Miniprotein binders against p81326. Designs and how they scored, part 135

Target 1, 226 residues: p81326
Amino acid sequence: MLHFGGFIMEINHISKILEKEREEYIRNKVEEYLKQGFSKDDAVNKANQSWRTYIGHRIQDVIYNLLKKFLKDSGLKVTTDKALNNRNLPEELDKVKRLIAINYGEYLFLPDADVIVYKVENNDIKIIAIISVKNSFRERRFETTYWKLKLKESPVTSHIKVFLATPDKDNEISYKCPNGKPKKMRIILEYELDGIYFLKEDFEETEKAKHFGKIVEDIIEISKKL

## First folded at step 11 (miniprotein)

Design s14
Fold by ESMFold2-Fast, scan of step 11:
Structure s14 (fold): chain B 226 residues (1-226), chain A 80 residues (1-80)
Amino acid sequence: as target 1 above (226 residues)
Amino acid sequence: SMKKIRITIEVPDELKAKFIAKIIKDLAEELGLEVEIEVRGNRIEIRIESDDEEKLRELVKLIEWLAIMYGAEVEVEIEE
């Protein structure tokens, strides 16, 4: 029903829906806190704090669901680091987990890979990309670059593309003055990462910094070379 | 002439079905469209009737995006 070509043009639909989700979430949380005996002002404040925690996970879920929907017909599979943390993994996901893990001497850790794209060919798994999802850059802004640099060090993981996906509503890494130098954080993220995908319209695109709608075709093209 | 559309959405979480139905109602209200929404467990049935084809198309698009954002399956039927 929905054509991929319309995806980029419909970024505003995602934003509008998330705004309605925020309104209803806050309304429900305010009602819950009022029933617990909190004042209206305290209930509203607590509801807003709850939303700030919730929206981080919600954006991750949205991106997971969008990628799963639009990559399915290309033979690409999508999972999450949450799914990989299950105790009893299917064989396929256990293999994905082993292929994305990073060595620290006697220890093995998974990168913070909110969403993982892979393909299965002849019972072999190839990891295509990991996507780090950030709603805010106030804290932990360079974690994604750290994981990218670690993945580059191993022949097993050096081919894996590392992308950042973000609404960047506060314009922390998107900029409106194309002739000026970007902030240090933007420069470092764009230099080290394989791409940044914005869930917003108002920014200047570069070779590596693009509208989120372009991520599907970019991932498909990368997968064809592996 | 009046266009009639039926949309069915199945979501994995029963509690989310009511939440999603309210969001659909709010989206329709903002567009000035009246919708009939029935929630049965984890299943949401939506009926929309309007002679404003532009607004109808916009609401259907919003509902399709909403469903994708929840990993939900959507069935859309056009009734004439």
Scores: ipSAE 0.773, ipTM 0.918, lowest interface PAE 0.6, mean pLDDT 85

Design s15
Fold by ESMFold2-Fast, scan of step 11:
Structure s15 (fold): chain B 226 residues (1-226), chain A 80 residues (1-80)
Amino acid sequence: as target 1 above (226 residues)
Amino acid sequence: SMKKIRITIEVPDEQKAKFIAKIIKDLAEELGLEVEIEVRGNRIEIRIESDDEEKLRELVKLIEWLAIMYGAEVEVEIEE
């Protein structure tokens, strides 16, 4: 008998698919650059550089779609900061936007909330969590931490959980030194944030740093307490 | 026993459909399965026939994950 329902979130299948996407993306980009007159070596280097930019946006889309799929049956809704920046915003999303906006004197800004989880109960909006998605930590390393600290300043936003989601392929924050000590960046991010979720298999879990597959159950449990 | 499976996926545009179809072909090839794939605008139709139920189940699972990763709905029909 074939089984077609009841998915468990399996990071190995997601990783396999993303690797096939990488291979096809690079193949297409190499062909494109060769047609532009670049050498084979230059075409390959430029294609790899293009992939590094593309994968950042792709991981964000993947996480949005996974959360939307797996939180649907728990009555939770998922949106993005890109959706909140649309000119013609539905009433529900306009309320979400107002509930996460941060005041800077005369100015109002949204945090860098790549993915936002909320619930609607009797026309009231409750923001559950904001997920920042990072493919690399080369720059803007503590941006997510900054937004967490700003959200804590207001009684409207202080309950909102701030999570980081990352494949961390370059082992920038999942790496431990030979003595077992994490890097300073990892220590600071784990201390200040409500959780870190890794889209990779080989790392040591802690109370706050977990496999991405656990994010769904964690968000559902948080939502029950709000 | 030979199992025949038809899968339909609808995605936002034709370029995405063509890209996804190629990924599906690569996944099938890695598993040693032959697939028939047709792209019609933003719609992908896949036909798979195999007596290797384990490999067939694995490919269908990968295709369903791929669809979720694109926010796409997938329809699966078993024709035995």
Scores: ipSAE 0.759, ipTM 0.911, lowest interface PAE 0.7, mean pLDDT 85

Design s16
Fold by ESMFold2-Fast, scan of step 11:
Structure s16 (fold): chain B 226 residues (1-226), chain A 80 residues (1-80)
Amino acid sequence: as target 1 above (226 residues)
Amino acid sequence: SMKKIRITIEVPDEERAKFIAKIIKDLAEELGLEVEIEVRGNRIEIRIESDDEEKLRELVKLIEWLAIMYGAEVEVEIEE
């Protein structure tokens, strides 16, 4: 059986699987575009563009499934912002939605909480953490920080931990001072957020910047204090 | 000695089952292992036979992680 204590070592397996998924996805998309009458070069370019969009959502699904699998035995529940945007919500998810919604005058909006961890005790719901998933940092670099600061302002949501999870393949936030120069994005994200979890082996580890495999144990520890 | 392993994975639909089956075949090929894969609706049935226990264990591990990454149910059985 898979041993939980060895989870951190499996990040290389996750990366290898995602690379095989990329190869097959692109192969299928190239075939689709060729059948639509696009040239080979255009089909390849369009397939690569399609993959860039797809992989963002795929990483979110992977993290959701991993957390759901490994938190189940701790009595913790996992949902997504996509599930909370359904028109007809079960009572439990409707309560989760209300507990993370942010007030903008006459309007309530959900933070961009890709994955949400909560617990249910005696029909009361406590939100443990929200996880923002970023495959790249080209756009919306501090969006997760914005949501953290907004949640911190309300007594209802101030206890909620806000985490960032990322493969960071381009090393955009993997080191605080690459080549001796302070990396503003890494420094600010680490300072403002409750944690950054990397789906990669090589990065500068701190008390708040950790391997993704540690997220399960951290969430369980936080939940016990609530 | 020669080991035989049967793995069954259930996913939401046939299209996803076919996609996952292809990924498994590609992973096995990279490890130099031959696998028998049958897709029946939303179910994937895999049979692996090898005397290379290290490669066999690595492939089974990759398949188990792949299943978790899809939120899928997986059953592993070692055949005598």
Scores: ipSAE 0.774, ipTM 0.919, lowest interface PAE 0.7, mean pLDDT 87

Design s17
Fold by ESMFold2-Fast, scan of step 11:
Structure s17 (fold): chain B 226 residues (1-226), chain A 80 residues (1-80)
Amino acid sequence: as target 1 above (226 residues)
Amino acid sequence: SMKKIRITIEVPDEEQAKFIAKIIKDLAEELGLEVEIEVRGNRIEIRIESDDEEKLRELVKLIEWLAIMYGAEVEVEIEE
């Protein structure tokens, strides 16, 4: 039987596919807006605006699906903040929700945990990591760092790793100045967070800023220490 | 020397199937491979025939990545 050897996690394939998705999405949206009576220039502008909103949710779905696929055989489970906001939660997900919720006096709020990785051992749930997904850094730049700092305040949540995953197409945090200095935003994010994973090929890796393909291995290693 | 591969992908609905089929066609075209793609409701059926085994493997790999990125089930059959 011919077998292609399973999967090797390569970010170049992910980036290529997302670029083809962008081209087709924009083509379809331009056609849609033209049918609604918009001018060509307005249709293109509206299609690009629509893509900016769509790609944020799309990257969250991609990261969820990739982690679910590649962590399955390691005894690790993956869920989303969207799943945790369902009114009829299974007992396991209800426990996950309670273990990441942050107390604000009378209120409990979830952090910006687009994707959540956890394990179940002897009926106990341990949260391994939360991944915040950002397509751009124009607004809400330090939201992920806020949630990291809040989680650190409680002995229940202080062990939880907080990661940022981003394509950073605008080179907002992967770019270095001509003198080799990273931008202020990159310095702060890398300092406060447990890691940054880029869905792009062209950037310089550090101990905490890595190609997205390394996230699976890193999460498995962290889980073994818990 | 020619290999023939059949790939089937199942997704939630027909609009997503059509969208994914177009992405596969564009990926194949970039690699210079001819593919036969049929969308049947929520199912995508792909047939590829090529004597360039390296390009064929690359396209299959891209299709498998695409399926994972959609949380979709993929089945690959090779004719010998």
Scores: ipSAE 0.767, ipTM 0.919, lowest interface PAE 0.7, mean pLDDT 85

Design s18
Fold by ESMFold2-Fast, scan of step 11:
Structure s18 (fold): chain B 226 residues (1-226), chain A 80 residues (1-80)
Amino acid sequence: as target 1 above (226 residues)
Amino acid sequence: SMKKIRITIEVPDEEHAKFIAKIIKDLAEELGLEVEIEVRGNRIEIRIESDDEEKLRELVKLIEWLAIMYGAEVEVEIEE
């Protein structure tokens, strides 16, 4: 029987489920576009384009839900940058927003913080980590790195861990063969970020590049040091 | 021996419930398991019956992960 009292995650099951979701999503979208009068080829192309947009948000939601589920019993809280942009923001989330904002002269901007992990102790909020979620690296390859470097500049935010979470389906930054030289993008991301977590099985693990299932334990250990 | 399991999942709306129900049916079919799925609004009721306990366990595990991935509450009951 599955017990959810620990921090064990089955990445293979998550990947299998996401693949089934892709198949059904595309099937439904093709049918929808055909009903709108598009040709079969156009319907398929539009469905694939729709999936590329959808999967980015879907993986963010999955990671949010997984972290919320498995960190709750450790006294850790999870939110999203979408939640922080709500008009009627609760006091706790307003404090979280202020603690991750980056100063650009007279302006403040939020980093690319798809998922945010924090804790509340004695009415004080401490940000533990922000997780940037990337489904592909065709665009915005180093934005997560930019935000990490900016957060390091301030004593308020320099302790915040910046992680990248990705399926890396196109093998842009993951590799299986240790005899191969890592690509420039992988080298730079791993060097600058605090960790990379892959939602896939086939890659070469390092100190900072790990299977996504390890993220929960890592975050808990970081939290204990704050 | 024959084993029966009932699973109930509550999701945000009926559209999500129908989509998730299709995913569960596909997962069951791939495992060669017979499954009865009923969608009632935003609620999914699943009944699984099999004498293959290993496959049954695998399907239940997949359904539980699917529910977590949607931030959904899941209830599992073993029936005879």
Scores: ipSAE 0.784, ipTM 0.922, lowest interface PAE 0.6, mean pLDDT 86

Design s19
Fold by ESMFold2-Fast, scan of step 11:
Structure s19 (fold): chain B 226 residues (1-226), chain A 80 residues (1-80)
Amino acid sequence: as target 1 above (226 residues)
Amino acid sequence: SMKKIRITIEVPDEEYAKFIAKIIKDLAEELGLEVEIEVRGNRIEIRIESDDEEKLRELVKLIEWLAIMYGAEVEVEIEE
């Protein structure tokens, strides 16, 4: 018998694959820079710099593809803010864009929503959740909370769940201080957001901070109440 | 017993096909399995033969997750 287990048990496989992608990406970039005449040390340093930029976009793509795969049979659809910023939008995505827009007086702007989950019922669209994807927290640490607070201000958008998804490889928000207390950034993010989903195994779960594998079930449950 | 597995992956963006094939080779090598991989445009065809069913199952799982992570379609055929 050959088959794989359930979704929640496979986060370690995703991490292993991403590490192999990193190794091959770095190898290719080192070769590219060596061909351009850089020294071996400079080529390695530049390749690592390139990977740090690339992985942020790659994690977003991974999360988009995972959610699209595992939500399709539940009647839920997935898009990205990149797709919503295209000039020529299908009617459905144009409606999604309008339903997530935030009012700034005479101006209307989209939140910074890397991945968006919605449903279509009787030609009407309901936004379920937006997911902000963060590979690191060195800069723009509370940007996701800003968008949560803005969405919460309007009756049109206040129902939209705002989630953070992160591998947190540097243990910036999954780490605890020796006294068992989470760091300030973790406390604030968990308090203000509707949930944090970690693409890693080694952390302490709470009601709002969970393994990424649980996001599919949570989104489906939320959608049934909307 | 000896198992033969054929896996076909269709990648939405063919520019990633060779990269994905290399990742599959690296995953197989780490498991001590030999694989034959052919890339044709956006299509990747993989052939694996082994009597180590546990390692075979693990590699198939990794390939299926890799395909999902690229938004790709995957077909697995098992023969005995």
Scores: ipSAE 0.770, ipTM 0.914, lowest interface PAE 0.6, mean pLDDT 85

Design s2
Fold by ESMFold2-Fast, scan of step 11:
Structure s2 (fold): chain B 226 residues (1-226), chain A 80 residues (1-80)
Amino acid sequence: as target 1 above (226 residues)
Amino acid sequence: SMKKIRITIEVDDEEKAKFIAKIIKDLAEELGLEVEIEVRGNRIEIRIESDDEEKLRELVKLIEWLAIMYGAEVEVEIEE
């Protein structure tokens, strides 16, 4: 039984499932492209390219669903930046949107917050955490750091925890150089952010860099202090 | 002794149900287990029977994780 006897999250099960999803997604896309008249090699290449786009959104959805499932019994709510961009927002989500918005003089912008955790007490909303989900660090590697620094500048948002969640399949921030030193990007991200949660097993944990399975307990603990 | 397990998963639509059913079939095949899977609209009904309780538990756990990853509720019924 999941969650029976305490919170247990197995990253290897999530990884295995995503591998099977990739295999079936690629099979379906190859068939689709072959039917469109592409060669076998072109169909395979196009299917792989399609998967690279799809997986980024899929990992965001997985993290949203996991957090929604495991935080529900703690009275915590989870939403996404996609939900906040709907034209006719429910009152509760409109309030969430306003509580994470950042002022740029004449303009008000939302941070790039893939997943947002909040609580509602006596019709008041308190934002607990923003989770940025990154499948790769090729581009926009310090985007999450930028939003953390901006949120710290306001007393309204300075309490909000900013986390990074990533499989880091290319070992861009979980790898150590031969001399034992972390890469520059890892040092900066860990220093500036409130935490990094890895959807992988093989890395050295620190106070801020942890296995993704620990995110639920950490968020619950933070919420109790707010 | 043979264990029998019935699992029901409800998702948003029939295409998603078919996709998930295929993933479950692939997971079962990797574990060497035979499963009966029926897709009824947006509902997936799974019946598993095996005397290998360790593999059975592993498959059930994978199916439960898969359901959570799709935001779906999963119902598990154990028969002996």
Scores: ipSAE 0.779, ipTM 0.919, lowest interface PAE 0.6, mean pLDDT 86

Design s20
Fold by ESMFold2-Fast, scan of step 11:
Structure s20 (fold): chain B 226 residues (1-226), chain A 80 residues (1-80)
Amino acid sequence: as target 1 above (226 residues)
Amino acid sequence: SMKKIRITIEVPDEEWAKFIAKIIKDLAEELGLEVEIEVRGNRIEIRIESDDEEKLRELVKLIEWLAIMYGAEVEVEIEE
């Protein structure tokens, strides 16, 4: 019964690996700062501050790599907002950027699209989904919701699914009504977004709030309807 | 009985290979397993021997997930 066929998206394994990465990252950063002449206390403090910045980007990279790996055989392609912000874009990525950009009069801005899933059909690009990755909700709580609402306003982008992916370590959106009290952030995010995918075991599951392991199957199903 | 597993991971460069090798060593140590890890440029070669099939299977899963999380190609071979 311990045998798994193929690859299962196991959040506990991802979390354990990230903790080992944290330990090694901090060890290396402490050594670097000590070599620069910082005291032990300053080196440790700076290493911890560096990790807090690094982990946000690292979780985005993890999600990108997981989606790229598991969507490849379904003919789906994955890119990032970082790739779309390169000065010289390949033609395909330039088309992706144009299809996801939101118009503000004289200006065009990309949504908060940490990871973008699209497909190529007869040399035409179709955007399937964008995934916003949030390690914490301290500052930009409804940013993803804002971009979802803006994308709905245009016939070019209204079909694009907007998902949130999060470890939610502080249980900020894990439950709709903890202790009988409505949690506005969870309720609003679930209502407005097309889905919330949790990189954790304990959360209130709904039709839209799911374990991250379900994201691949959901994206494939959506792509077949486009 | 004792089982032997060989895992090979290819990553973009030697610095990534060294960092990933250290993570694998730490994961193995937590499970109480001894591993032989060699870094050759951008290639990581891992050899594991254990009679504890559950721990061995768990470590292999962790290594496979680690490789995917880095966008790395991984090859697993059971030798005995």
Scores: ipSAE 0.727, ipTM 0.899, lowest interface PAE 0.8, mean pLDDT 86

Design s21
Fold by ESMFold2-Fast, scan of step 11:
Structure s21 (fold): chain B 226 residues (1-226), chain A 80 residues (1-80)
Amino acid sequence: as target 1 above (226 residues)
Amino acid sequence: SMKKIRITIEVPDEEKIKFIAKIIKDLAEELGLEVEIEVRGNRIEIRIESDDEEKLRELVKLIEWLAIMYGAEVEVEIEE
């Protein structure tokens, strides 16, 4: 199944567009900081820091929009942790929130579920997958694995697939070490999670580490078994 | 043969419309294609004319991907 809504999901086009967005964003931010009285070097540095924050949220939005578009015809629905944190939740999203919340004695917390895929059958909600989006692994690199392990502890959430989606632009988990072994972080993430989906062309591919374009068909296949 | 294509994008976030229009212009320029872009409210209307059908198809595909990446609806029409 490689054909969705009249065209095939192509990572090259997404990457090219994001690079054009980066160039324009940086240009605008440099101009903005120069107008605020910063030196050229400071303006460039601040613009690059601003992009690092922006791109994290932008990738999340992109993944949400792609999944919403390409899962629509399969009867699957997509939401975000941002939507679930709104004060006035529709009944359907309130049910989604309750089905992914984790109990810590007196406290309930949501996992770091940037994008959530679910289905509705006879007014019942079934959570299919949670996608954690990471642009970099500098800090909190195993946070996604923590949430996966917590979800596995409950019969209510143990069926939920937990995926990592990443451009991995800094090549932190994309390639093997010089000695031919995968990096420790890659080994742990691949072992604990249900899949890693790369928004880039080149990386060490495995049964669990795939191009992002394969996520739609994988999620559809998982949903059929639930 | 010369092809004329009209693309209409309805952008849900109006604050991003000028940024999106600029990205379209930059993508077209890299492919060596001239585009006419008009912005009205939340709508971007793009007109492209070229005899290079391969480059035209590539630009249309890039614009369709860009629209999806912003949660926007896109319609493509042959003008003539």
Scores: ipSAE 0.795, ipTM 0.926, lowest interface PAE 0.5, mean pLDDT 87

Design s22
Fold by ESMFold2-Fast, scan of step 11:
Structure s22 (fold): chain B 226 residues (1-226), chain A 80 residues (1-80)
Amino acid sequence: as target 1 above (226 residues)
Amino acid sequence: SMKKIRITIEVPDEEKARFIAKIIKDLAEELGLEVEIEVRGNRIEIRIESDDEEKLRELVKLIEWLAIMYGAEVEVEIEE
């Protein structure tokens, strides 16, 4: 932590590393497809399609690992919805799962929370935030907003902060009003969610729309109020 | 003055170790630094030697960020 500037992450280093990962991943996939008998053009196209699937999961893993590393000294814990869907759940994670479950009459469902931050105090668990990770907004654009609105309805979950984290490489939500035209997706997401954190340098910054490097200090501040 | 740095990273498996080793090599090449990297199962051993302390610090920082992004622990040993 101290050797990384004490809780402030360097987005430029993360972006540089992810670009090198993309180059090597594509290189390996192109070789794999060429060995399968595909043409060079087909191999490249297939490799790029493979990367699109891979990067979505990769960004989730990166955010999980970064939060786990930088929140550890603040006594905060981090888990994933993938971990909560494990059949053999430790008692602590079972309690986390129950504290974020949403009631639909006779049914209970988990929100689509890629990363979950919580604290353990005197054997009691308090959920601080859930983070939805989106590499692309082509599908399920308002899914995070839906979960935020559902969590607000219950007194047991209404305190939980809902954040969106995204590289937004296609500039789908980076600006509220590009060329004078309001971007419905950016405006609605910013309005309804507790924050949007960008893994990129260029975007319209507001009190709710910030560089991803700010997420650690924001989560710590929120946790102190609970 | 020449500085020698040894970095050890332990990752989940050998395939990931090889992938990460290549990323480190590419990062070093971009900075104009020569590195010696050896993969032993799921462990990556990196040796860097340079008299350009600024570039050396930048590469070490990038390697530490890379390790964090994989949930890996890093051991850094500085000689001189």
Scores: ipSAE 0.757, ipTM 0.910, lowest interface PAE 0.8, mean pLDDT 87

Design s23
Fold by ESMFold2-Fast, scan of step 11:
Structure s23 (fold): chain B 226 residues (1-226), chain A 80 residues (1-80)
Amino acid sequence: as target 1 above (226 residues)
Amino acid sequence: SMKKIRITIEVPDEEKAEFIAKIIKDLAEELGLEVEIEVRGNRIEIRIESDDEEKLRELVKLIEWLAIMYGAEVEVEIEE
C-alpha cells in the first residue's frame, strides 16, 4: 500500500529486517553469556529469553518511528508513554499527559499507551489514539481492554481510540480454532478495542482486524472527525 | 552495466550504528551483494556496486525501511 511519501507499507520487509536483528542480537548475547562462564545450552536459552524482552521494546520503537514518519505530513504528532514519564516535560507533552491520565482518587495513572497520536489546534491538544503494542500474549493479555474501558468512562477521554498492534508470531490471536470459532482472547480483544493491527501477512481479517499498513489512513480519517 | 550507489544513514542513537551496519551487511549477503560499510559516530556510509539492478533496488528498499524503523535519516546517491 502506497502511503504519502510514496512508500509501500510492506510487512515482508519489516519482518525480514526484524529476523536479521534477531539473529544478530542472539549471536551477540550468546557470546556475552559464554564469556560470563555459562554453558552453551544455558547461553542460548538466556539469549532467547533476553530476545523476548528486547523484541517487545523494539516493536514499540518500530511502530513509533513508522507512525512518526507517515503521519508527519498530516499535521499529526506522535509520542510515547516513556516520553511522558520524563521528569522535565515540555508544556505540550505535559498537556498530552493530563489529557490521557486516569484518576484513582488521590492518584493519577497513565494507561499503558505505548504510542500516542495527537494533534495541536488553536494551541490546544486533542488526543486521537493510543496504540498498545504486544509481541506476546502469555501474560497481561487484557491490559489493553482494561485501559480502553477506563478511558471510555470519562467524557474527557471517551473519544480516544484504543488500538492493539502486534506481530503475533506465536499465532495466539491470528486464526480460528479447529472448531471454526475464534479464540476467546481474539473475541474479547476485537470486541472491546477500536481495532487490531497485525504486523504479519496472514491472519483472519475483519472490519476491526487489519494489516498494520491501514493504521495511518485510519488515524488520519479519525482526526478529521474531531 | 554496473551501477554504483552510495547510501548515507544518520542514526539518532550513535550506540546503535555498528549494530545497524551489521544488519545491512547481513541483508546484502543474503541477496548475494557485496557492500562496503563505514561507521563514523552516528553516520553510516554504504557503497554498493552491482550489475544486478533488481537485487540492488531490493537492497536499497530494505535499507530505507531499516532507516525508518530506527528513526534515521537516509540519503541515496546513484553514481555511474
Scores: ipSAE 0.783, ipTM 0.925, lowest interface PAE 0.6, mean pLDDT 87

Design s24
Fold by ESMFold2-Fast, scan of step 11:
Structure s24 (fold): chain B 226 residues (1-226), chain A 80 residues (1-80)
Amino acid sequence: as target 1 above (226 residues)
Amino acid sequence: SMKKIRITIEVPDEEKAKYIAKIIKDLAEELGLEVEIEVRGNRIEIRIESDDEEKLRELVKLIEWLAIMYGAEVEVEIEE
């Protein structure tokens, strides 16, 4: 039985489940490619490539569902940039979209906000945080940093916290100075962003770099100060 | 000391229900627990019977986390 008071976000359980999902996904994809006439070796290689693409979207969905579940009782709401791009947007989400939009002269653009946390009080909307989800750092490593810096330029958006959430399986940003060599990406991301939340056990923890399980309490505390 | 647990999960569609049921079966197998799983449309019904309370608690916790990760609703019933 799941009890809120005794229930905490368990990264080990999430990781174990994602590993089982990977095994089943790859099994199904190998079968699919074999039916298409690929060799066993090619089918396995293509299935692994497909998983690398899929897992990024899957982790985003997981984080969305976890935050939606655990923030609900605190009166906080969660949405996605995908939801905000719907043509027939509900009034509440249209207001959310307008409150995170960035001005580029004659144009307004949304930041890359995979998951958005906001609250509604007295029919007013306050954006709490934007979470960028990254499974890997091979490309677009500082996109989240760019959006953080742009949001800081406006009094409308400067209060919005910008977080990065990542499993960082390749240890690309898990440590600042492994073996005495500074990791530029980790150092810059931690410096510019409001926080980095790791979906893994082993990383160098700081005031800004934390286990993903801490994100719920951090967001709730931020919301109380707004 | 044999405990019986019934778990029901409701998901958006039948394809997802079948996929999730497979993941649950794999999780149970890793823990050395036998489970009965039935998929009926978008509903997954799980029955677990074991005298190993620690493993039973771990599997139930994994199933509850799996459901949350899919935005699904879970009902757990403990029978003695």
Scores: ipSAE 0.744, ipTM 0.903, lowest interface PAE 0.7, mean pLDDT 87

